# VH-VL binders against q8ixk2r445to577, part 73

Target 1, 133 residues: q8ixk2r445to577
Amino acid sequence: FFGMLQNKGLTDYCFDYNPPDENQIVGHQVILYLCHGMGQNQFFEYTSQKEIRYNTHQPEGCIAVEAGMDTLIMHLCEETAPENQKFILQEDGSLFHEQSKKCVQAARKESSDSFVPLLRDCTNSDHQKWFFK
Short names: E, the ipSAE of ESMFold2; O, the ipSAE of OpenDDE; V2, 0.75 times the mean of E and O plus 0.25 times the DockQ between their complexes.

## First folded at step 3 (VH-VL)

Design o8 (framework fv_cosibelimab; at its last look DockQ between E and O 0.06; V2 from the best seeds 0.00; counts 0 for: pae O 11.0 > 2, placed apart)
Fold by OpenDDE, look of step 4:
Structure o8 (fold): chain C 133 residues (1-133), chain A 121 residues (1-121), chain B 112 residues (1-112)
Amino acid sequence: as target 1 above (133 residues)
Amino acid sequence: EVQLVQSGAEVKKPGSSVKVSCKASGGTFSSYTISWVRQAPGQGLEWMGVIIPYFGKANYAQKFQGRVTITADESTSTAYMELSSLRSEDTAVYYCARDYGSGSYYEFDYWGQGTLVTVSS
Amino acid sequence: NFMLTQPHSVSESPGKTVTISCTRSSGSIARNYVQWYQQRPGSAPTTVIYEDNQRPSGVPDRFSGSIDSSSNSASLTISGLKTEDEADYYCQSYDSSTRYVVFGGGTKLTVL
């Protein structure tokens, strides 16, 4: 699966990544923004290794969750996907992070009108449902 | 409280190089990015480049490509900006600024006090 | 890539409200957060607004930020203008296409 990763509950919002340098794309937070399909910022790929890859740059980036955190941060992809980069995109649309045992939820950024994907306890909320478009 | 303390004023000849330092204290140096911004006399703010200390990776404005080098030393929580082939137009106050770090945006929450670099023959 | 355009100067009397605009030349102003910095004469810039409309601690609520998508601009509004508000103000954002930080040209605010 590849393309824009769109949220069901937060209608018309997609994963969005804006690295400060196209030649070193790691270390920053993935956010949510209106799905527009322009440029490279909203193109992701779900791989057989259970990675969510930012596949428009070399070396490729993979979304990771750092220890003790609930935010999605870009790391470099590895030959063998590390545990903190493994996600399961379920049939029901939930995006499950294996290591934390939590689900990715579209959430309002604290003290802001912007949005970010965050790890939360898994629920049946549409804000935890995702699909590629 | 977070503070950015820069090195002192410099007087340089044309064609020479200058290296300005920016020491951070009161925070986690590796968790943020450091940008360099300059301001010529009576002019506006001009972004020069940024470094991610944790990764040691820097990005530069095209205007300064090949002439500027930004580095960082995590052990001393210090960022550096070196500008070579100096010309009179490089006369300015140079600032370091720390990113707020709230996402994939650069939001400067702390600034150094500035370093005046004067280039004159 | 894009530029941010500000008026060169604005002026107003104490107690009044002043607005400084920051217009993005291309792309949506809402794509990246806009910050505002205050710079008094002889001093380094300080942040007065971040993420379009958030105030850092210590910044009075007289300062507010807004985004207008119809005009593709951000605005800094200062109500109850005080003499100490006299300064240069800069808007700033991030250009995703060039990966550059972009500053506006700055606006000199004079309190009459």
Scores: ipSAE 0.000, ipTM 0.595, lowest interface PAE 11.0, mean pLDDT 91
Fold by ESMFold2-Fast, scan of step 3:
Structure o8 (fold): chain C 133 residues (1-133), chain A 121 residues (1-121), chain B 112 residues (1-112)
Amino acid sequence: as target 1 above (133 residues)
Amino acid sequence: EVQLVQSGAEVKKPGSSVKVSCKASGGTFSSYTISWVRQAPGQGLEWMGVIIPYFGKANYAQKFQGRVTITADESTSTAYMELSSLRSEDTAVYYCARDYGSGSYYEFDYWGQGTLVTVSS
Amino acid sequence: NFMLTQPHSVSESPGKTVTISCTRSSGSIARNYVQWYQQRPGSAPTTVIYEDNQRPSGVPDRFSGSIDSSSNSASLTISGLKTEDEADYYCQSYDSSTRYVVFGGGTKLTVL
């Protein structure tokens, strides 16, 4: 699957990656932003290795969560996907992060004017359900 | 820095209309919604509706459909709530409240101070 | 549309723990976020819990939120009760199918 990765609960918002330095595509946090339908910074691919890839730049970026963290950050893709880069897109739309046993949730970044995808305990919330558009 | 400031108290007769204003300061006006929530004396909070400036759309609770109109003027960062055909049971404090986002989140992080509307005689 | 039901009042002694429930009448409580607001007389409400179980900066850790899918309810728990916790507490959620914001009826907390 590929396209804009949209949240069911936070209905107008999509995964978005727009780092300040276009020459350094890794190390920054993935955010949620109003879906614009133009692809680019909101275009992601879900692969057979259970990666969420950002293919706009070379080298290719893969979403990861560092041990003990709850934020999604962009890392370099590897030939064999490491466990921290594996997300199971379930039939109900949940994105299950295998290494942490947590689900990706659309959340507000602490008192800021921004939304972000975060790892949280898995629930049946619409804010933990995602689909490609 | 973010503040919502409402217009002052009003006393109205049954059958008339009232229009309450809510001026927002701080933040980007189009990046949040403004809801109106009322509270009759000694009663709970009741959601009336919302204006979503980003989409230029308003949504209303069914109880108030046909009687309430919520609008916004982005040039003055002001939202308005007009309630018509006033009855004595419309006596309440009317609050505006901000929700960051475009109308699907709804955590009210800032509230106006409230406007008392009294409908009598 | 769904309703959120809270007890009308709860009371407890200082230092004790109190729990206020918020039960959803139809559809899963877990489907949509639940916020909790505190309102003192003469004041506008303020958020004490958002996104089911998150505390805003400045809210003491004595306040916590949880979801119980078996009872289809959200709960606000206040431990180490202080007299300044006396207030009305409201839960609130959002119905994405109707696009309506729903408030619970409110609970008056008395600390005595």
Scores: ipSAE 0.762, ipTM 0.910, lowest interface PAE 1.1, mean pLDDT 90
Fold by ESMFold2, look of step 4:
Structure o8 (fold): chain C 133 residues (1-133), chain A 121 residues (1-121), chain B 112 residues (1-112)
Amino acid sequence: as target 1 above (133 residues)
Amino acid sequence: EVQLVQSGAEVKKPGSSVKVSCKASGGTFSSYTISWVRQAPGQGLEWMGVIIPYFGKANYAQKFQGRVTITADESTSTAYMELSSLRSEDTAVYYCARDYGSGSYYEFDYWGQGTLVTVSS
Amino acid sequence: NFMLTQPHSVSESPGKTVTISCTRSSGSIARNYVQWYQQRPGSAPTTVIYEDNQRPSGVPDRFSGSIDSSSNSASLTISGLKTEDEADYYCQSYDSSTRYVVFGGGTKLTVL
């Protein structure tokens, strides 16, 4: 799949990657922002290796979760997808992170008025359902 | 501070229309949604519809489809709700409401003061 | 769409705890976030709970929200009741498939 990765429950919000230095794409948090499709920051690819790739920029980035954390951070993609970069997009729209056994959920960012994808215990919430458009 | 200020009370005849304004201050208007919610005397809250100024799109409750028009003027940070073919049961306080922070447009943490619309012959 | 059903009224004494239910008619209550609003006489509503169980800044922690999937309902719980808590309370959810906002019918809380 390729396109804007949209949340079902947080309607019209998409994965968005807006690194402070556009030439240094590693190490920053993925956020949720209103889906607009402008520029390159809302386009992602879901691969057969279960990666969520930010491949409209070179070098390509892959979304990862660092050990013990719940935030989605951009790493460089590797030849074989590391365990922390594997997400299963299930038929019901849930986005399961294999290593942590948790699901990606749209949530308000702590101490902020912004939204982010975070790992949480898997539920039937529409805020844990995702689709490409 | 976020603030929503609505236009004043109106008295209308059956069959006419009313247009209520809602001026927003203290935020980025295009990044938020504005819903319209009414409350008849002694009754509960009834959602009428929403506009997403960023997309310029409105969505209306089925009950009001065809009678309500919700618009926004981003240059003045003002939303409008127009209800046509007024009937006596449309007598209510009409609220505009905005989402909290950058918003999910379905959570209403900022409300206007309300506009009483009275429909009588 | 679905409907949200609340009791018409509840009452309880100061210092005690009250729970107001909000039952969803079709589809799971857990599918969409539930908000709770307080409306005092003559005033616009204000948020006391968002995203099922989160409190806005300034709302006392004696207000709490919960979801019960088995009864397909949300609940607002107010402990340590104060006379100023006397108000109407509304639950609200959002049907993301139709983009409709749904309010419960409202519950009049009397503190007596």
Scores: ipSAE 0.066, ipTM 0.699, lowest interface PAE 6.8, mean pLDDT 87
ESMFold2 (binder alone), look of step 4: mean pLDDT 89; pTM 0.920

Design o9 (framework fv_cosibelimab)
Fold by ESMFold2-Fast, scan of step 3:
Parts: C-alpha cells; sequence; structure tokens
Structure o9 (fold): chain C 133 residues (1-133), chain A 121 residues (1-121), chain B 112 residues (1-112)
C-alpha cells in the first residue's frame, strides 16, 4: 500500500512529515495535518517488512518509536527493519507497533492546536483505524 | 492561552431576535471552530450549531434550523449567534465554546462566560 | 442522530468512588471521542476528561474516563470524593453521520 495515510475517526487528517530543517530530515516527530491530496509530505509507503516509509526525500525515512516513548519519529531505514520500525496494519485498520504492543491513535498534542499520531493501549476506537487513500 | 469573551445580558420581547457576540483572543482564529451551546434554567446543555471558518461554513442542529444563524468575522476574531422569532422557551444562558479541530473532533477546551437572554413580554 | 443517556443523579459519601455512565443509543461508542465536563452553579462547563480517558492539566488524578464497547457506554469515575466535586457532569460526543454535537442529559452529583 502507498498514498496518504488517513484516520477513520479524525476524518480530514492524514499522516504528515514536514521537518523544519530540510537538510536534516531525521529525528523529527510525525504529525497529523489536513489531507491535501498533493502527495509530498503526506505520501507514505507500507512495505512487506511492515515499515511505514517516507520516500519523498533521499535518504528514505522510516517511522520509528523509541523505547519508552509514545511519539512517532522519523529515522533512517535499515536493511533489515528493527522491531521499533515495524507496524502491523491489521484488517480492521489498526496500526499495531510490534516492539511496544500498542496501537497508533490520532490524538491532540497537549498545549497546542495540533494533532499527532501517538502510541496508546489498543482499543476498537475509530481514532486508531487508518487507511491508505 | 485562548479566551472567549461574550456580550452582556439581553432582555427581548417575543417575536424579536437577539445577536450574541463571542470575541476570541489567543490562537489563530481561522484554525478553530466556535460552537454555540445554550442552557435553559435548571436544564442541560443543548448544542445549537457551529461556525467552521476554515471551510467557510456553518452547521446547525435541526431544532434550530431556519431561525439560528452563526457567523464569524476573522478581522475582529469574533463569532456571532443570531436567534430569531424568540419565544419564552428561548430564555437561557447562551455559551460560545471553542474546538480547535476543523469540525471532526469537538473537544470544547475553552468556553465563554455565558450570556443570559431573557424573553418576556 | 444518536442520543447519549446519563443517570439524572448519583450520590455518594466523601472518600468513596462514584461512576457516571453515558450510553450511546445507536452506532458504536468507539466511532467518536467522548469528553466529560463539570459544571458548578453559575459557571460555564470545564473539561475534566477529553479523548475518552485523558485528563487536562490541573484536573486531579481522582478523575478517570473509560469506554466499554460491550455496553456501548463511556464512564466517568471519581474516586476519593470531596465536597468540591459536587456539580453537574455532562458527557459529549460527535455524530459523524449527521455532523451534530451531542450532549448527554447531565448527571447531578451530590456528595453527602
Amino acid sequence: as target 1 above (133 residues)
Amino acid sequence: EVQLVQSGAEVKKPGSSVKVSCKASGGTFSSYTISWVRQAPGQGLEWMGVIIPYFGKANYAQKFQGRVTITADESTSTAYMELSSLRSEDTAVYYCARDYGSGSYYEFDYWGQGTLVTVSS
Amino acid sequence: NFMLTQPHSVSESPGKTVTISCTRSSGSIDRNYVQWYQQRPGSAPTTVIYEDNQRPSGVPDRFSGSIDSSSNSASLTISGLKTEDEADYYCQSYDSSTHYVVFGGGTKLTVL
């Protein structure tokens, strides 16, 4: 699968990666932003290694979650995907993070007027359901 | 911090209209929505409608369709709720409340202080 | 359009735990976030729980929220009850099918 990764509950919002410094695309948090249909910052690929790849820029980035954290961060892809970069896109649309055993949820970033994908305990909430558009 | 400040109390006659204002400060006005929620004396909260500046549209609860109009003036960061054909049953405290989402989220994290509208002959 | 049903009133003694339910009449409770508001007499409501189970800064950890998909309900739980908790509590969600905001009827909590 590839395209815009849209939330079922937060219906107008998509995964978005727009690092402040284009010369350093690694290490910044993935956000949610209004789906615009123009690709670029919202174009992702789900791979057979269960990676969510950001391949708009070179080198290619892979979404990861650091141990003990709940935010999704852009890292460099590896030849063999490490556990912290593996997300199982399930039949019901949930994105299950292998290492933490948690699910990606569309949530408010506290103290700001923005939304972010965060790891939360898995539930059947539509805010934990994602699909490629 | 976001603050919502509403206009003062109004006393109106049956059949007239009332227009309540809600001035916002803080945040980017066009990036959040303003809903209007009323509460009759001793009763619960009742959603009337919302203005979604980003999409340039308003949406209204069916009960108020045709007699409520919600607008916004981005230049003054002010939302308005106008209710026409007033009846005694419209006596209530009217609140404006902010949701920072674009119309698919609805968490009211900031509320105005409320405006009492009394409809009496 | 769905309805959210709350008990009209609940009461409990100081120090005890109370749970207020909010049941969705149609469609899954999991389709949309549930918020909970506290309203004291003469005041505008204030958020005590958002996104089903999150607490705003400044809300004591005695307040918690949960979702029970099997009963199609959200619940607000307040432990270690204090007299200051006496207020009306409202659940609220959003109906994505009608684009309407829906409030529960409210629950009067009496601490005595």
Scores: ipSAE 0.694, ipTM 0.891, lowest interface PAE 1.4, mean pLDDT 90

Design r1 (framework fv_retifanlimab)
Fold by ESMFold2-Fast, scan of step 3:
Structure r1 (fold): chain C 133 residues (1-133), chain A 121 residues (1-121), chain B 111 residues (1-111)
Amino acid sequence: as target 1 above (133 residues)
Amino acid sequence: QVQLVQSGAEVKKPGASVKVSCKASGYTFTSYWMNWVRQAPGQGLEWIGVIHPSDSETWLDQKFKDRVTITVDKSTSTAYMELSSLRSEDTAVYYCAREGKYYGSYAMDYWGQGTLVTVSS
Amino acid sequence: EIVLTQSPATLSLSPGERATLSCRASQSVSYYGDSYMNWFQQKPGQPPKLLIHDASNRATGVPSRFSGSGSGTDFTLTISSLEPEDFAVYFCQQSYSTPYTFGGGTKVEIK
């Protein structure tokens, strides 16, 4: 799968990654923003290694969640995907983070951003349902 | 067609709690965020928080996090806002407001009539 | 929190005149061409009514004399020709980040 990763509950919001500059493409939080249909900062690839990969710039980035955290951040991709970078995209649209056993949910966070994807206990909420467009 | 009907006015003493209800009709309750906003007499609007009825995901202004609980009852399409440890400065009209999604913005498109909560000794 | 400053606090005008209301944000509330700024009208004893969403889009049923503009930190609500029912308090509100915040309001009163 590849394209814009859109939320079913927040109907027009997509995964978005907009690093401050092209020299520092990793270490920043993934956000949710209105789907603009142009790819670029919203273009992601779901790989056979269960990675959510961002390859608009080099080196390629892979979404990860660090131990004890609930935010999705961009890390460098590795030849063999580490456990913290593996997400199972289920048939019902849920994104299950294997290492934490939690699901990615469209949520609000204290910060300058209105919406971000966060790890939460898995539910049948439409806010936890994602699809590529 | 869309309506939000709130519970009636309340008079409370300092230290008490108040629970305001907001009954929704005319749309799919679980598809929209429900905000709570208050307005002290003659003052501006102050956002308290928001809940999504589908999963009870709740966000509160830090000022209220220790005193406010927002809940929903899906079977009756009703949202509730409970404010504890009431102070005189909590005297205000409390509104519920549905948040519809519009291109580029979430907007509070339908509002309840308001519930006056008076806190006095 | 994002602070919204509305000016003027009071605008005294006659029916038929043009009203221009300003709202300034302490930081940008725009991202990729969209602006997370809304405008509400409030009359005494009534809840606020949505007028404009996404800086420039009129809500359903709102007359064409109301228009919004701006981006980043500077936003304007314009009423091209005031009708008697337009004398009210107007609030701007940002939905860019939580907590949502409102401006202090501009009262449009009859001269």
Scores: ipSAE 0.089, ipTM 0.740, lowest interface PAE 5.4, mean pLDDT 88

Design r10 (framework fv_retifanlimab)
Fold by ESMFold2-Fast, scan of step 3:
Structure r10 (fold): chain C 133 residues (1-133), chain A 121 residues (1-121), chain B 111 residues (1-111)
Amino acid sequence: as target 1 above (133 residues)
Amino acid sequence: QVQLVQSGAEVKKPGASVKVSCKASGYTFTSYWMNWVRQAPGQGLEWIGVIHPSDSETWLDQKFKDRVTITVDKSTSTAYMELSSLRSEDTAVYYCTREYKYYGSYAMDYWGQGTLVTVSS
Amino acid sequence: EIVLTQSPATLSLSPGERATLSCRASQSVSYYGDSYMNWFQQKPGQPPKLLIHDASNRATGVPSRFSGSGSGTDFTLTISSLEPEDFAVYFCQQSYSTPYTFGGGTKVEIK
């Protein structure tokens, strides 16, 4: 799949990646922002290796979660996806992070912008349901 | 029609706990964030925290984290805010208020009538 | 925490006059063209009422004499011609990050 990755519960909000330094596209947190429908910073690809790729800038980035953390950050993609970069998009819309066994949830984080995707224990909440538009 | 109806005024002694309720009607309770805000007599507004009723995800101002618990009862569409270890400085009107999405920005659009909590011996 | 500073603390004006209220944030509350600044009106004995969301958009039922402007750290609420019911306290509030914070308020009172 590819397109804008939108949240079912936090309607009109999409995965968004807009690093402050465009010459260094990795190492920054993925956020949620209003779906603008123009692709660009909200255009992601879900690959056969279960990666969520950011293709707007070169080199391509892959979303990852470091061990013990709950934030989604942009890493460089690898030839074979490491476990911390694998997300299983399930039929119910849940986005399951394989290494941590947790789900991606639209949430708020103190000290961060108002809305961000975070890892949380898996629930049937619409805030944990995602789809490509 | 959207309504938030809060429980009645409370008078508590220092050291006690108070639990304020907020019953929602006229909309899908589990689809909107519910905030709690307080206002001491003659003073400004102070944000306490917010909960999403669908999964009980809760965010609190750090100054309240050790004394405040926010919960919901989905079967009755009711949100609760419990404040423990009450001090005279906690005397305030406590409001529940839902967030509505305007375009893409959230704002607190409907407010409960307020619950006056007085802490005195 | 984002600190919001409102000025002046009190505006003493007559009906028909223009009111201009300022709110300054300790850091930017804008992102990708949107500003996460809201304005509320509060009258004695009542809960706050939403007037403006996203810096410049009037809430449903709010008269056109109310307008909001600004971005980044500097925001303004303008009442073009004060009506008797507009004498109240006005608060700005940011929804950019938690904890949500309010300004100290500006009281618009009859001169």
Scores: ipSAE 0.028, ipTM 0.678, lowest interface PAE 6.4, mean pLDDT 87

Design r11 (framework fv_retifanlimab)
Fold by ESMFold2-Fast, scan of step 3:
Structure r11 (fold): chain C 133 residues (1-133), chain A 121 residues (1-121), chain B 111 residues (1-111)
Amino acid sequence: as target 1 above (133 residues)
Amino acid sequence: QVQLVQSGAEVKKPGASVKVSCKASGYTFTSYWMNWVRQAPGQGLEWIGVIHPSDSETWLDQKFKDRVTITVDKSTSTAYMELSSLRSEDTAVYYCTRDRKYYGSYAMDYWGQGTLVTVSS
Amino acid sequence: EIVLTQSPATLSLSPGERATLSCRASQSVSYYGDSYMNWFQQKPGQPPKLLIHDASNRATGVPSRFSGSGSGTDFTLTISSLEPEDFAVYFCQQSYSTPYTFGGGTKVEIK
């Protein structure tokens, strides 16, 4: 499935990626921003390899979490998805990062209005539940 | 009341490292991103990177990633920028500057006075 | 990275004249209704001072003679009637994506 990846608990917010430029799309954190319904930086594809792909620019980006980190960053997609790029979208809406055994949660920085997706211990919180719109 | 006060001028030899400090006051230090920007004499402005003091999340320009470390000390409301393997081309005034989120974008609304770093043989 | 091109490099004008400064981005810096373009003024020996944020909004304390306009890739800073204190270098800067980038600057100097 594909579309805007929206949070159930933090309603009105979607996965959003603003790449540095079209020839350097990797290395930056995925953020959460108000859902606008117009695709572009909020259009993602969930693949049969359990990747979350960003296809707005070429080469295609795949969301990853580096070892020891909790932030979601954009990496280049590979022909066979590496473990750090695999997310299981479960029936209850949980987005489970298989390599770390943690769940993606909508979170905010201390004393900040900025929202970002972060890896956290899995709970049944609506802030850990996601769906494609 | 917002003030950013930077450390004094430095003269370094090629190959050395320099660490510039920026002490913030008059606002909640952990609520705003802090940028580092440099300007070579008579030249334009060049962005180095930014850090959020709440969690030390850091974004750097690719050209500086192997030589620059940006850190914060929350207890003293101070940000630091360390640049290693200095070259003559690194001679510049280095500024710390606060990033504020307005309705649509971030803008650097307060700037430190600048720290001149001279790399000379 | 997003490249910002400012023109002209130098404007030689007299007090009372209108100044029009251009900034062009190598790609759009607009995000559905918002334009992530800022303008700064710099005088010799001083740090830059924020004039305009979000393409067209004046920063606190900035006189009404300064106005910004534009969207997408083309942006303009206008000074309707130059005062003596306005002779300075002006830089555009995008905050659309990292790395943040600045234009090369336009020097407004006395004719």
Scores: ipSAE 0.006, ipTM 0.557, lowest interface PAE 12.4, mean pLDDT 86

Design r12 (framework fv_retifanlimab)
Fold by ESMFold2-Fast, scan of step 3:
Structure r12 (fold): chain C 133 residues (1-133), chain A 121 residues (1-121), chain B 111 residues (1-111)
Amino acid sequence: as target 1 above (133 residues)
Amino acid sequence: QVQLVQSGAEVKKPGASVKVSCKASGYTFTSYWMNWVRQAPGQGLEWIGVIDPSDSETWLDQKFKDRVTITVDKSTSTAYMELSSLRSEDTAVYYCTREGKYYGSYAMDYWGQGTLVTVSS
Amino acid sequence: EIVLTQSPATLSLSPGERATLSCRASQSVSYYGDSYMNWFQQKPGQPPKLLIHDASNRATGVPSRFSGSGSGTDFTLTISSLEPEDFAVYFCQQSYSTPYTFGGGTKVEIK
């Protein structure tokens, strides 16, 4: 799958990655922003290795979870995906992070960003349902 | 017609808790977030937090996190804000206000009439 | 948290005059051309009323004499010709990130 990764509960919001500089492509938090349909910062690819890949800039980035964190950050892609970069997109739209046993949820983050994807205990919430558009 | 109707004024002693209700009508309760905002006498507006009625997830201002609980009852379309360990500086009018989840409707567009909570000894 | 600074604190004007109210944010509240700045009007004994959302969009039922502009950190609310009912306190509010924050308010009072 590829395209804009959109939230079912926050219907106009998509995964978005906006690095501060072309030379600082990794290490920053993935955010949610209004779906604009122009690709670029909102164009992601879901790979056969269960990665969510960001191909707008080179080198290509892969969304990862750091140990002890419930946030999604951009990391460099590796030839063999490590466990912290694997997300299972389930038939019901859940993005399940197997290593942590948590699901990706659209959420408001205190003191930092308007909306961000965070890891939370899995529920049947529409805020945990994602699809490519 | 969208309406948010809040419970009546409360007078409490320091250390007590207060629970304010906000009954929504005229729209689909789970389609909008519900914010709580307060205003102390002669002061500005202060955001307390928000709840998503569809899943009960809450986001609170850091200064209130240990004293505030926001809940909803979907069957009655009612939101609640409970503030514990009351101090005199918690004296304020407390408002509930709905916020849209989608583009073009993110603003707090309808407000309750306000509930005056007075904390005095 | 994002701090919003409103100026002036008080505007003393007569009906028919133009009011210009400023709101400055400690950091940008804009992203991809959208600005998450809202304006509210409050009269004594009443809850705030939404006037402008997303910097420049007038809320339903709000008269055309009210307009909003700006982006990034600098925002303006303009009332082109004050009516008697416009004398009130005006607050800006950012919805860019939580915690949501409000400016200190500008009181528009009759001269």
Scores: ipSAE 0.008, ipTM 0.655, lowest interface PAE 8.4, mean pLDDT 87

Design r13 (framework fv_retifanlimab)
Fold by ESMFold2-Fast, scan of step 3:
Structure r13 (fold): chain C 133 residues (1-133), chain A 121 residues (1-121), chain B 111 residues (1-111)
Amino acid sequence: as target 1 above (133 residues)
Amino acid sequence: QVQLVQSGAEVKKPGASVKVSCKASGYTFTSYWMNWVRQAPGQGLEWIGVINPSDSETWLDQKFKDRVTITVDKSTSTAYMELSSLRSEDTAVYYCTREGKYYGSYAMDYWGQGTLVTVSS
Amino acid sequence: EIVLTQSPATLSLSPGERATLSCRASQSVSYYGDSYMNWFQQKPGQPPKLLIHDASNRATGVPSRFSGSGSGTDFTLTISSLEPEDFAVYFCQQSYSTPYTFGGGTKVEIK
């Protein structure tokens, strides 16, 4: 799959990555923003290794969740995807983070970002259902 | 015609809880988010939280998370806000207000008439 | 949380004059050309009424004398020619980030 990763419940919001330094694309939080981002910020690739890649440009960024955290951040992709970078996009649209056994949920956040994807206990909420557009 | 009709004024003692209702009509209840906002007498507006009526997901201001519960009853197109452990500083007019589609508009476009909650001994 | 500061606190103007109300955010509430700032009018004893959404879009039924502008941290509500019914308190509100926050209000007094 390749395209904008959109939330079913938070209508027309997509995964978005807009780092402060364009020459350093890793280390910052993934956000959610209205689905018509500029400059490839919203184009992601879901790979056979269950990675969500920022784009195919080198160096390639892969979304990860650090142990004990619930925030999605951008890491460098590795030759063999580590467990913290693996997300299972299930048939019902849930995006399951296998290492934590939690699901990615669209959530409101105080401070710099209005909406962000976070790991939460899996539910039947439309805020936990995603699709490529 | 969109209407939000709230329950009547309440007088409560400190430590009690209050549950305010907001009955919606004139639109598809589950297609819009419902916010709760309060205003102390002579003061500004303070956001409490919002609920998505389609799945009952809520987002609350951290200040209220331990005391407020927002719920909906889809069969009656009614939203509820329950505030517990009332203090005198909770005296305010409480409003329910509909929020348009998040993508197309982040605007609270229709408001209930308000419910005055007075907390005094 | 994002703090909104409105100025002036009070505007005392005559009917027919232009009113300019300012709202400044503690951080940017704009992203890729969109600005998440709304304006409300409130009259005594009434709930707030939406005037402007997303910085510059006039809400349905709002007279053309009301206009909004600005981006980033600096926003303005303009009333081109004050009518008697425009006596009211005006609040800005950001929808960029939760918790949603409101400015302290600007009171327009028509004398």
Scores: ipSAE 0.005, ipTM 0.565, lowest interface PAE 12.5, mean pLDDT 84

